# Designs tried in a protein design chat: VHH binders against q84jc2. Part 14

Target 1, 232 residues: q84jc2
Amino acid sequence: MSKMRNLVEEKFLEFYESWVIQLELYLHQLLIAHNNNTMSETELRHLISKLTTHHKAYYTAKWAAIREDVLAFFGSVWLNPLENACSWLTGWKPSMVFRMVDRLRKSRVVLVEAQVKKLEELRVKTKFDEQKIEREMERYQVAMADRKMVELARLGCHVGGESVMVVEAAVRGLSMGLEKMVKAADCVRLKTLKGILDILTPPQCVEFLAAAATFQVQLRRWGNRRHYVTHS

## First folded at step 1 (VHH)

Design b3g (framework vhh_7z1x_3)
Fold by ESMFold2-Fast, scan of step 1:
Structure b3g (fold): chain B 232 residues (1-232), chain A 125 residues (1-125)
Amino acid sequence: as target 1 above (232 residues)
Amino acid sequence: QVQLVETGGGLVQPGGSLRLSCTASGFTFDDYGMNWVRQAPGKGLEWLSGISWNSGSISYADSVKGRFTISRDNAKNTLYLQMNSLQPDDTAVYFCAKDLTYKYYLSGTYGMDVWGQGTQVTVSS
């Protein structure tokens, strides 16, 4: 259903471009808050809430889109090649975010011992959940190459009512399997993000979110930058 | 068609009891955790209780702990909330909601993606 798939890609491209513009605006607010020691705790919590809501909006839109066409998220047209190359199951790799957390140890707002311990516990749990998903994806990829799937692919080379129905059912099954794995990966992402924010103080949350948004925005800019070579 | 339908609401006197039911259709019920959430007149949503896919993990909000009991029957695709010692401030529309997350990787409440239309509970003399 190429017409339905094209529409999903067009709609999500439009959504994503607007979502990134709003992320850049929030990043500007995060950087002002981080560099300004006069913002109240209530104001910081409000800003953190706006970012949390923004990320939830992304996953709401994404899960609606993958229900229609999960394959659109593998090699996405709304992402540049560098963004696509850095993707782990259609998004950021959860364990990567702890490298950004490590920067908080060198900031003016230092992590206390209890926070460091909780973040380490969360990191271990996140890596465990990540590994479970990686094992499931590996099993999926192996299953796609098993004897039964190879026979179904062979049947797809012949025109006939029975073989067409069997092949279409198998393709739908594959897409449903990918959708479940992508949703599982996104759940680990949301759990990791929430876990970090629950451990950190509001000023530390602002610093963390600023680092994460900066990386996302810069990765997009790096990949969108066209290299012009001048020959002398 | 994914649906959740709540039943069992009504008018009850303070100190009384009600049992709410939520029937699920259009998804594999035993693959997901389930939740009860309420909204009192003029107030926001309040999460009350959650139950994992196999009933192995159950949690309650402090406001209802000891008075309400969540349970599920996976064979009937039905979620229940037994409400005891009802108080006037328990007056609200009660919603059942499906966990966003599939059981295999995560259990608990990282969001809810399917909600029922709600059932009205009024606690009054």
Scores: ipSAE 0.000, ipTM 0.105, lowest interface PAE 19.9, mean pLDDT 81
Fold by OpenDDE, second read of step 2:
Structure b3g (fold): chain B 232 residues (1-232), chain A 125 residues (1-125)
Amino acid sequence: as target 1 above (232 residues)
Amino acid sequence: QVQLVETGGGLVQPGGSLRLSCTASGFTFDDYGMNWVRQAPGKGLEWLSGISWNSGSISYADSVKGRFTISRDNAKNTLYLQMNSLQPDDTAVYFCAKDLTYKYYLSGTYGMDVWGQGTQVTVSS
C-alpha cells in the first residue's frame, strides 16, 4: 500500500537514495583499502575523511529537513521496515557501534591497552548519553498525554480558522521537542563516531568504517528483498 | 555541456616545475570537489590529489606529497596543480576529474563522473 508523501519526504527520499549510492561507492573503496593494504597512511586518512564528510553531509541534510517536518523521520518512508525496526530515534543506536568494534577485536584487529581503555571510556559515555536521551524521550512521551493533548483533541473536533491556528501552534510545539531530541541523538551518534575514529589507527578506522557501511548497506538490501520498497 | 579542459602540460627537465590548469564549464564548479589523476604509459590511473568544493579539505597521494600543490579558484572555475621537483616517473597524462556528489569530497575511479581530455607531462633530460 502506497503512502501519501509530503514534500519533505519526497525530497529526503531523493537525497537519501543518492546518499546511499555514494555510500556504496565508498564502501567499495574501503573494502579495497582494507583487503589490499596498499594504501599509504595519508591515503587512508583521506578516505576516512571522505567518509566522515559523507556522514556529516547526511546529518546536515537531515537537520534541514527536520526543521520543516521532524515527524517525517519517525515514519521514514525512505527506509524499509527492517531498517525502521532497527532505528533508535530516527537513526542507528550509538552504542551499537561498539559491537562492531568488539567484532573487529575478535578478528585481525589488534588494539593496544590504551585503545581498549579509551574505547571503554567512550562506551560508558555513549551509554550514559543514550540513557539520558531515552529518559528525556520517556518524559516527553508521558507529558504528551497532558493538557495540551487534551486541548488538541478538543480542537480537532472543530473546524475554524482560530482553532486551526491553535492546533498548528500546539503541533509545532510538540515537533520542536521531538526535533530537539532527534538532534541530541544525532549529536551522540556523531560524537561516538568521532570518538571511535580518534582512538583507532587509520587502518583500523578503515576496517571499522567498512564494517559499519557493510552493515548499513546489507541491512537495506535484506530489508528490500523481504519487503518491496518503491523508492523514486 | 559539462566539460573539463586541462592545460599547462609539456616537456620539462628533471627537477623542473609545471603548473597545470583545469577549466570547468557546464556545471556549478564550486559545488563539487575536484581531483587530479594521472596515467603513465602502461600503468593504471593514479589518484594524486583532491580538494573539496570550498578548499576546506585537501589531500595528496604519498607519491606527490611535498612536491605537488592543489588549489582552486572558484571565481574562475579553475583547478590548479603546481608540480615541483618533477621526476621522470612523473611522466604521464594528467587529468582533472570532478567529484560525483554535490559538495562531497571524493576520490578514486568510482567517485568521479567528469574527466578532462588530459594533458601530457613529460619529464626527461
Scores: ipSAE 0.000, ipTM 0.249, lowest interface PAE 12.9, mean pLDDT 86

Design b3h (framework vhh_7z1x_3)
Fold by ESMFold2-Fast, scan of step 1:
Structure b3h (fold): chain B 232 residues (1-232), chain A 124 residues (1-124)
Amino acid sequence: as target 1 above (232 residues)
Amino acid sequence: QVQLVETGGGLVQPGGSLRLSCTASGFTFDDYGMNWVRQAPGKGLEWLSGISWNSGSISYADSVKGRFTISRDNAKNTLYLQMNSLQPDDTAVYFCARHPYSLIRGYSYYFDYWGQGTQVTVSS
């Protein structure tokens, strides 16, 4: 019971494990491209397209899974505790990606003034969209608490099969609301990612994607090593 | 010890087909997801396809989707890759790999266990 996982969790765990393995392979290719400077612009564009498609595949799989069981994405079994602790509405926080862009700019990425201006405009827009989602989630959580209490009180007045049907309908309604909010957050993530890649040149995109993938892979590695130390 | 052995590679003409097999031993095969990965000469590793322990979830890389089919037979402890419409750029060493045991072992390495690989050459 306490260790039981449903089919959505099992399917997405297997998907995510394969997805991360492919991300690590793409990271290897990005690091070669960045360090050796041997790739043509056409080759760089192809590699960037592979990464973009890979991230889109994640959201395609995620949206299919949340349609079946959105709650699987709150405290995900395919993420270690550190990865879960760093999540914002089931994924990365959009505004934080600009800190990564700032770090790259200072380290290796040379940005022209026009790009700096466009990135700052995108940052402001992203923060606005993020805050809008946060306000919607707060409103949803307040409404969910009120609705849940009313529904539980109503169910307490009924005994037998009718209660089961009403509970299933109520849970379905709550899950649909969460699905909408998660999709809204994911749309902000995809819009932010696309916006950054549209502003950057192909070599700059490779550096950005390499930094993003490195952080994701290292965060997973750090969390897994902590787990070994804790559970050994 | 965990062992994975790939077979079925060889020389094939463009447009041809091959079926790869991977026989597993040393672990409970139906407790783990399995993957196919390849490495072309002078290139990095490319993930091709993954299948869950019960075949309930299957995924493909875009480069092989519609051409390759992954399957498994848990009774025989065997993983398969049916490759159709092969092209010269499919020339590579093909490896089967066991999914990492994510909750205890973690993903500090790219793959948990690999086979020795089987060579596929697509040329006339």
Scores: ipSAE 0.000, ipTM 0.131, lowest interface PAE 19.2, mean pLDDT 78
Fold by OpenDDE, second read of step 2:
Structure b3h (fold): chain B 232 residues (1-232), chain A 124 residues (1-124)
Amino acid sequence: as target 1 above (232 residues)
Amino acid sequence: QVQLVETGGGLVQPGGSLRLSCTASGFTFDDYGMNWVRQAPGKGLEWLSGISWNSGSISYADSVKGRFTISRDNAKNTLYLQMNSLQPDDTAVYFCARHPYSLIRGYSYYFDYWGQGTQVTVSS
């Protein structure tokens, strides 16, 4: 049986379905660009810009939604179980994209020494930022058993009008902490993506973005095949 | 000001063809995906087709696949819909609609601007 979705989940599900469809379309364009040696640098940059704008739009929508209900993103109903299993703090793990870059390097993509150096620096920074966020999450999880949470649990035994308000206030407080962590993680994602794109040439960016989009789309398809999902 | 103006509608016999045009103004046309949507009498909006900003991606609803062809000329800021093998159930007001990104494939209606529509009537 499917659980009842709240309004935030419903709205974001609709958004995400559309967003993914658009991503697939952009993927097609990226692949065309990748196989078309006649495209100018200006044209490639334009395409890259559209993709970056698309990703920014996702986080804009996400951040608007998490202000209303950040908990909706911990167990995102718009994702299949495989996608959720591969999620780190409500999204892709930033450090994973470097493996994509490594894959490209092992293919036909040639990076100059200066690019390699910059990528390694970015990798180190990204990992450091990830670990910092993970430590904060651990601290938060340990703090869940504090006196306030015990009181909250006690209040949950008997639901009354006044108690409901107190519980809601407490949950909001907890949610705010989660929201901060999610936003921090998203910032690392965005910075990492930007960093990579700034290091790569336009043709390399196209290849990277195509690889990333392909991975995302295929992960969704594989998950949907294993677990029937009605989303796109 | 963003404007979309549809033309090319009219009366046609079953099996006939029409070519609709949508002229865009007030924005950078090749930054946006464009779509055709129709509304038949007493029915809701139906997405028909979408085309990406550079025509690299095209999609059709099953109802019109194989009969309709979407295209665009960015130099002329114009969207087209070639409609062949028209049937009476194709009778509707046809709208061009702009999507903020490239296009959608009929799963949602996140269009930010619409034309006034053009009437297409298929009747013997």
Scores: ipSAE 0.019, ipTM 0.310, lowest interface PAE 5.3, mean pLDDT 86

Design b3i (framework vhh_7z1x_3)
Fold by ESMFold2-Fast, scan of step 1:
Structure b3i (fold): chain B 232 residues (1-232), chain A 125 residues (1-125)
Amino acid sequence: as target 1 above (232 residues)
Amino acid sequence: QVQLVETGGGLVQPGGSLRLSCTASGFTFDDYGMNWVRQAPGKGLEWLSGISWNSGSISYADSVKGRFTISRDNAKNTLYLQMNSLQPDDTAVYFCAKGSLYYRTWSSPGYFDYWGQGTQVTVSS
């Protein structure tokens, strides 16, 4: 017989640790490609595809996990305190990736005027979608404090039976609302990432992905050092 | 350099058994999870099974549960897939894949950084 049930948090922790190790391996390949500049366009596209697939795999795993327990992603046990402090709706803030894009403007490979215009349009669109989600989160938080929720909380404090069922239904509704909001934020993240990669040339994509992966890996290392946790 | 070499494929009758082997080189085998994936004629890639670095965590796709057994020998840098009760629908090219993923729900080709060349398994009707 099984001694313990595997919780969503425990399963995703094991997944995430492996996912980060693979990200570091891809980062190493990106840095080699960027520094040597001897790879063909086909080889660069293949490497970019591996990174894109890796990020999509993360969201596939995340969406399966949040369907089971969305609250696991608010204050995640697989993230250190610094990573959690820097999270916006359970992940990176979409508009922040344009800081990595700005590095490309000072790079050896210069962005052409058409690319600059498309990136600025994407930046504006991303910020708009981001703010829309922030307004929905504020609306969600306000709804938590309305008279209906206060009444449901009171009902749950003193009576069994029917009161328990009504409170349970309300809690399920709250979790579903959070799941929908997290998925909406993740869709903005994926659209932003895809949009940038569609605008950039393969060498520029490699440089962008290397900068993004470097930041993610460094943020984890900085947080782990401060927290005194050793990485595997 | 990382290399994965699959062997043990062949022609087998329905209800028969085969044991696939994958020999790994160019990395520390016992630090990584390993996976089996197949591709049937005219179909996409299907993840079959994954095993953690120490064999402590093992997962299977529903299509092969109870029929296939994944195992590894870290001293020999070898991954195995014991296939029993083979069906015509099991006809495919079988690949071993290096990765660090431990759970079936989150196991996909996207988590694997190196693949073998594949070995053909044909289950004759």
Scores: ipSAE 0.000, ipTM 0.108, lowest interface PAE 18.0, mean pLDDT 80
Fold by OpenDDE, second read of step 2:
Structure b3i (fold): chain B 232 residues (1-232), chain A 125 residues (1-125)
Amino acid sequence: as target 1 above (232 residues)
Amino acid sequence: QVQLVETGGGLVQPGGSLRLSCTASGFTFDDYGMNWVRQAPGKGLEWLSGISWNSGSISYADSVKGRFTISRDNAKNTLYLQMNSLQPDDTAVYFCAKGSLYYRTWSSPGYFDYWGQGTQVTVSS
């Protein structure tokens, strides 16, 4: 059955579909670059910059959308169930990208000791930041059952004009809290991505970004196949 | 088993036009996005254009946008590239490239995993 979508969901769905298409195009370019030993460092950096800009554009759009309705991102309708199941606080879990790097290391990417050390430091920091956010989320979830929220729930049983306003205001307050957590998570994502790209050489960045993009696209494909959902 | 055969290349004068074709076999053509790439002498590979499995999505590199047109005929398992306003800088070997990122109902120009032997395009006065 089709889920009813609000305006924010519809708009972001449209945005995301276009964004993913563009991501696939960039993936194409990344893979070409990966197989092209004649590209200059400047050219590689330019390509990397395009990808980073593309990712920044996503979060710009996301943050604009969550200001309107952060709840839309908790059960994102533009994602299939598999994608949603793999989501951590409305996006990819930051610490998972280090597994991608590890995979690359086991293949043909050679990291110098200094890079390995820096990556490990970044991994530790990223995990720490994730845990901090998770603790905040837990606290938030526990707080939902406080006396104030119970009273609001009671008011919801008999909706009147004034009561509706009170409940709405309370929900807005809760949403703001969620928004802060989502933004915090996104900041960790962006920081982690930047950190990795700063550690890797341009050719390595290209491989990493290609792997990440491939994973994202494949996850979408697998999810769509499993649930017979189409995306454009 | 995947085969891509490019044809239509040749020598043209600046400002001229060519139409390249790529005949595909060994896979379900209409499941995959298809692409055109080229390699100029002494240069690396350059992506030019991509088209989704059903032609619903098309994209061009800035270098050829407005001059080149990609299309496909799934009934004929053929990919096309109409090249207009050709310039000397367009001299290269042109390759048809099969997309590796596909879904029956979701396909894009994405990554390619196979390409043909290429066809030479030379633009010279």
Scores: ipSAE 0.000, ipTM 0.252, lowest interface PAE 12.7, mean pLDDT 86

Design b3j (framework vhh_7z1x_3)
Fold by OpenDDE, second read of step 2:
Structure b3j (fold): chain B 232 residues (1-232), chain A 125 residues (1-125)
Amino acid sequence: as target 1 above (232 residues)
Amino acid sequence: QVQLVETGGGLVQPGGSLRLSCTASGFTFDDYGMNWVRQAPGKGLEWLSGISWNSGSISYADSVKGRFTISRDNAKNTLYLQMNSLQPDDTAVYFCAKDYLRSSYIFGTEYFQHWGQGTQVTVSS
């Protein structure tokens, strides 16, 4: 059965498809830069800036979309099941990127002690922020279960038009809290990325971004192979 | 070496049509999704359309939806873009862009080329 999509889902799907294509193009550039030791620091910084701008564009679009329908992002139709399964509060889990950095360190990226220390501090902070959000989410979910879900369940017994309106109102109420949490999570993501990029040298940034982009694209590819996701 | 060669561009009047072709070589064409992108003067790259390796999935940007049609012939290692109802805003260099990862991707960077030199499309009265 074809999954029905609302307008927000359709628009964001289109956006995301374009965004991913552009990401792949940037990934190509990152890989070139990574394999080309002749690129200047200025050139590398420029490339990094393009990528960071690209990511910012994603969140700009996302935040615009979640204002309209945050629930669309809790069942993101533009993602395959694997991508969705790996999602934490509608995106990548911030603490995950530190594992990526660790893997890079184990390969060929050499970090100085000062960088390692800063990364660890950032890791701790990120984890703390994640946990805080998770606790808030749990509190929210528990509260919802006690009141909102019961109400929604009751409303589900009615077939009339008035019931639909009440349900919509209830859903909107639920969405407000979710939107706040999603934004909070995204802020942690953005801060984490910024923090990492501020710690790493330009060549290291390029490698990190390449790895991150590769992972993202790869995850999508793997998921698509397992689950044929047709977009548009 | 991965190569993509775009052809079919030219000068066309508003409302006209063009068909672009992209000939691929240096890689297994039918393992990869392909895309069309363009770059207008002073603007960045714009994604237009994508097609999966087996043409099972197709997508379009809103800017070209209903006007452009992407297709591919895997036997000929060729990607196509039929462009109808062309407008002045469609003036750009058009590139075919290869997906980086193939359907059965194994980590490796030894062979990657996303786009060729492009073909110029000019829509003007």
Scores: ipSAE 0.011, ipTM 0.271, lowest interface PAE 7.7, mean pLDDT 85
Fold by ESMFold2-Fast, scan of step 1:
Structure b3j (fold): chain B 232 residues (1-232), chain A 125 residues (1-125)
Amino acid sequence: as target 1 above (232 residues)
Amino acid sequence: QVQLVETGGGLVQPGGSLRLSCTASGFTFDDYGMNWVRQAPGKGLEWLSGISWNSGSISYADSVKGRFTISRDNAKNTLYLQMNSLQPDDTAVYFCAKDYLRSSYIFGTEYFQHWGQGTQVTVSS
C-alpha cells in the first residue's frame, strides 16, 4: 500500500517536527525553572515570552497552511492516531486547559481569590465561544449532507466544463467554511492561553506552561509507543 | 459580502480632536468584537482598542489610553473612535477590524477576520 502526501502536508510535517523538538527544549527549561526557586522574575518573564512566541509561530504556520489546504488538518499526517483522536476542530479543546489551571490550586504557588474569580470568568467565556463554534460545525455537517451536495456528486468528475466549474465552486465554498471555523477555534485557543497567562503570576505561568507542554509531549509519546507494554 | 468602511479621517492640528466611524455590513454586527488598528508611515500595524459585542468589555493600548475612546452603536452597525489630544505621532492610516469572536482580545493583528480599507489621519501644524 503506497502512501501519498500533498506538498502542504509534507511542508507542515517538516515544520511540526522541528516545532515539537523546540517545545521539548522549552519544556526542559520550564521544569528547571519550576523546580528551582533561583530564577529572577525577569528570567521567568523571558521564558514565558519564548513559549508565547513559540505558540504564536505554530498558529502563523498553521493559518498559512490552511489557506492552501484546510483538510490537511483533519486527520493530520504529522499527528499520530492518539493525538488525532484527542483533537477538537484540529487542535486542543480550549476549556480542557482549565483542568490544568485547577491543579495550580494545589501547587506551591497558591492562587489568590481575585485570580480564581478572573479564571472562572474566562472559563465561562471560553465555554460560550466553544459552544457557538460547535453549533456552526453541526450546521456545516448537516449542509454537507443536503440534497444539493448529493446532486453535485451525481454529476461526477466526467461531466463537461460548465458542470465541472459548478462543482469546483461548491468545493471551494466548503473549504472556505471549514477554514473560517478552524480559525475561529484557534482564536478561542489563543484568547484562552493569553487570558490565563495575563491572570497568573510568572511562577504560576511557568507551572501552567510546564503542565500543558508535559501533557502535549506525553500524549505524543504514548501514541507513538502504543505497543509498548508497561505492565508486567 | 462583508464590508467595513472607515470615515472621519483628515488633517488636524496638535492638541485637536477627531472622531472616526466604521460602518459595517454583510454580517450580524452585534455578535462580534470590533477593533481599531493603525499603521504609521514606515511602521507596522499597531492595535489601539477593542470592544466586545455588547460594549461590556473594552481595552486600550497604553499609547492611547486616556486620550481615545472606543464605542459602538449596534442599532446603526457602526463602530466609533473618539480621538482627543492628538499628537504628530498619531499620524497614521486607521483601520477598523472585525474579530472572529464576540469578545475582542488582542493576541496579534494577524488574527482578525475582516479589515476595512482605512482612513488617513494627519496631525501637523
Scores: ipSAE 0.245, ipTM 0.665, lowest interface PAE 5.7, mean pLDDT 85

Design b3k (framework vhh_7z1x_3)
Fold by ESMFold2-Fast, scan of step 1:
Structure b3k (fold): chain B 232 residues (1-232), chain A 124 residues (1-124)
Amino acid sequence: as target 1 above (232 residues)
Amino acid sequence: QVQLVETGGGLVQPGGSLRLSCTASGFTFDDYGMNWVRQAPGKGLEWLSGISWNSGSISYADSVKGRFTISRDNAKNTLYLQMNSLQPDDTAVYFCATSKYGFYLRSEYPFDYWGQGTQVTVSS
């Protein structure tokens, strides 16, 4: 295990703040592109590529960080309480992005029948992968409870250096299990994102990415308010 | 029971070509991303290439980009790796692999299903 627990949190906080600033800049470009009917397909593809690369950079940094301290990603210090409350296995719930896709169906951007069929197939597959991870999470939680029961049963034994080693080994095992599960969830996220982008045209990709980035940025802004007044 | 079976390995001279196949059974093949991974003698596993469930996303390791081509035929439950301009350092056991969750990125793959491997030897 890593001895850089506090440093991992500090480094990822610095990374994440910069990453979000760049996401907001890309969101601005996406919104301009969405409103501009003269932008070429090549220009749109280039913008989509920048967003794809930006998301890949996030997962590259995240996976390096979770190798050092996966627990930093459960209740993250770089996320506000609202963002943490809305998290599913350290990130966005994959099936939620189809709400952004549903916006495309109701907008002026028309999805052809072949795209609708492929998006439905992808939605079903994403929900299935999500459920598999949820079952694995439940098994993990049950295993943790089982281990605590076994540990409790051993409390009557002599207390020595052996008990410390056993506890440390168990904690390492738990962390490795969490790391594998988080990576599995991130793989479903990346598969879902790329699958949607593969099905959509460049203008539709821009609209989808703008919707997703808008939601992410707005959720952060809502959670960062110390005081808020809502007007109906 | 999930099974992945690699075929097409063999002995080839430097500069030659081979086409590897991986036939899948026991799961819905077209729901999974597929990967090629190799292990050279005395070395660790090296991820080479990945392809999404619908062939819409393909990635290659720098060591094979431009020389190897990954493809799949979902109707035949088969994954392919076309290997061109083979070099002696391409000598390895080649495996097809997949994650039960599907996967896009390189060497950090959490692979749950592996084939038995097929030997590729590049020698003059």
Scores: ipSAE 0.000, ipTM 0.147, lowest interface PAE 16.8, mean pLDDT 80
Fold by OpenDDE, second read of step 2:
Parts: sequence; structure tokens; C-alpha cells
Structure b3k (fold): chain B 232 residues (1-232), chain A 124 residues (1-124)
Amino acid sequence: as target 1 above (232 residues)
Amino acid sequence: QVQLVETGGGLVQPGGSLRLSCTASGFTFDDYGMNWVRQAPGKGLEWLSGISWNSGSISYADSVKGRFTISRDNAKNTLYLQMNSLQPDDTAVYFCATSKYGFYLRSEYPFDYWGQGTQVTVSS
């Protein structure tokens, strides 16, 4: 059975497809910048700024969409199954980016001791924030069998106009909790990204962003090949 | 509002030719270098060609060199891509994109704007 998409899903799908296209364009530019030692620091910072703005635009759109239907992001139809499987609370897991940085360090990126120290501090903080959110999620999941959910279940057994309204209200209440969790997770993502970019030099930022974008794009490609999903 | 609109795409047989157009509006066209990029099904974006604001500099990817020709008419706010000797591997959505300060993609400045794309299908 083809899953019927709701309006939020459809709109965000369109947005995301366009957003990914732009990301690939930026990736190309990042790679050029990375291989071109003639770019000034100002130019590199400009490119980095464009990428950060692009990412901010994603979350702006996401937050607008989750206000309408946060559940759309739990099983995102704009992502393939591999992408969804790798998602943590509707996005990338913040602590994952440190693995990317570690990989870069093992390659050609040289970090000074002060940078390493700051990155480790950030890693610890990020992990702490992740765990905090996970505990909150667990609390939410355990609390699902509360009075409101019982009432919702009872109403679900009846067909009627008034019942539908009450059910919708109950679902909205539940969704608010999810929305808070998603927003909290997104904040950790954004803070982590910002933290990393603040620690790295402009050339290092470009390399990091290129690696991150490459990973995202490749993950999508791998998933599409495996599941025969096409995204325009 | 800034807008780039690609046209000229379609179905063509191998060995055939197409001419794509990109019409720009909402910004000063001659302040920007212009680029063509494409995305084939299941593949990432590929840069094809760039042209500076005054057409003084032109560059091509190896994959299209000798077959494709980029040009522009600043008076018409239009970018062109003449595609000759088309092959099935050229099947993709083609996009035009801007580079700031009159430089094309291989210059030092990133893209600012891009279009929605036009479909090109090469099939017997």
C-alpha cells in the first residue's frame, strides 16, 4: 500500500529536495576551495557563512513544519530507509561529527593542542546533552500510558464528530512533547556544529564541511541504490 | 525576486543536439558569472561549464569539452548551452547557477542563485 502523504510531508519533501541540490552545489565549491590554496581567509569565511546559512535555513523550515505536524518527521518520507535508520530524533546524531573530525585528524588535518582540548570539551558536553535528551525521551515513552492516552484509546473505539475533535486535541498534546524533544535535539546539533566551526580554522572548516556534506550525499546515494528510491 | 528559469530540455536521440537557455531576473545579470550543472538519476551534481560576466573566460568539464558550448547574452539576461553529440550518459536535469562578482564556478566565489532545472533525455 502506497503511504498517503499529508500536506506537511509533501511540502517538506519539495523543500528538502531543493535543499539537497543546493547542498551538492556547495559541496562542489567546498571541494574547489579545499584544493585551491589561493583563496583568501575572507573568501573562505564567506563560503563557510553560506553553508552555515544553508543549514540554518533547513532548521527554519523544519521548525515551521513541525509546528504543523511533528509526526511527519518521525518516519520522514523525504529520506530513504538508510537515512532514516541512521537518524537520531529526526536528524543526525550530534556526537557523530566528532568521528568525522577524528577521521580528518588522521588524514592531513593538523590540529594544535589547544584545538584538541577544546574539541574534547565540546565532545563531552555534546554527549552529555544527548544523554539528557535521551532520558527525557525515555521518560516520555514510559509516561505514554497516562490518563490522556487512555482517554485517547477509549475515544478511538468510537466514530463520531465530537470524538474526532477530542482525539485530535489529545494527539496535539502528545505532539507537543515530541516537538520539544526534537527542538532540543536540533539545538544540540546546531550548537555542536557552531562549536566545531569556532574551534577550527577557516581551511579546516572547509575541509570539515566538505566531509560532512560528502557523507550526507553519499549516504543518500547508497540508500537510494539499495532501495531503488529516486529523489529529484 | 531572484529567478533563474531553464528551458530547452527534452527528448533527443543519441548524436542529436539541444540548446538550453537560462533566463535570469531579479538581479543584475552581468554582475555574475554563470554556470551549467547537471544531475543524472541517482547521481550527484556535476559541474559542466562556466562563463565569466563578460564572456572573457570560459571553462568546461572534461566530460563535455568539445561537445558543449556555453554562451551568454547580457542584453537578454540569458545564458545558453549548446549541446552537440549527445549521448545517453548526458541524460540529466540541467541547472544554471550564478557565481558572484562576475566569476564562474572555478573562480573563488560560491554560487548565489540556481534554477529549478530542465530535463534532458537522450534515448534511442
Scores: ipSAE 0.000, ipTM 0.226, lowest interface PAE 14.0, mean pLDDT 86

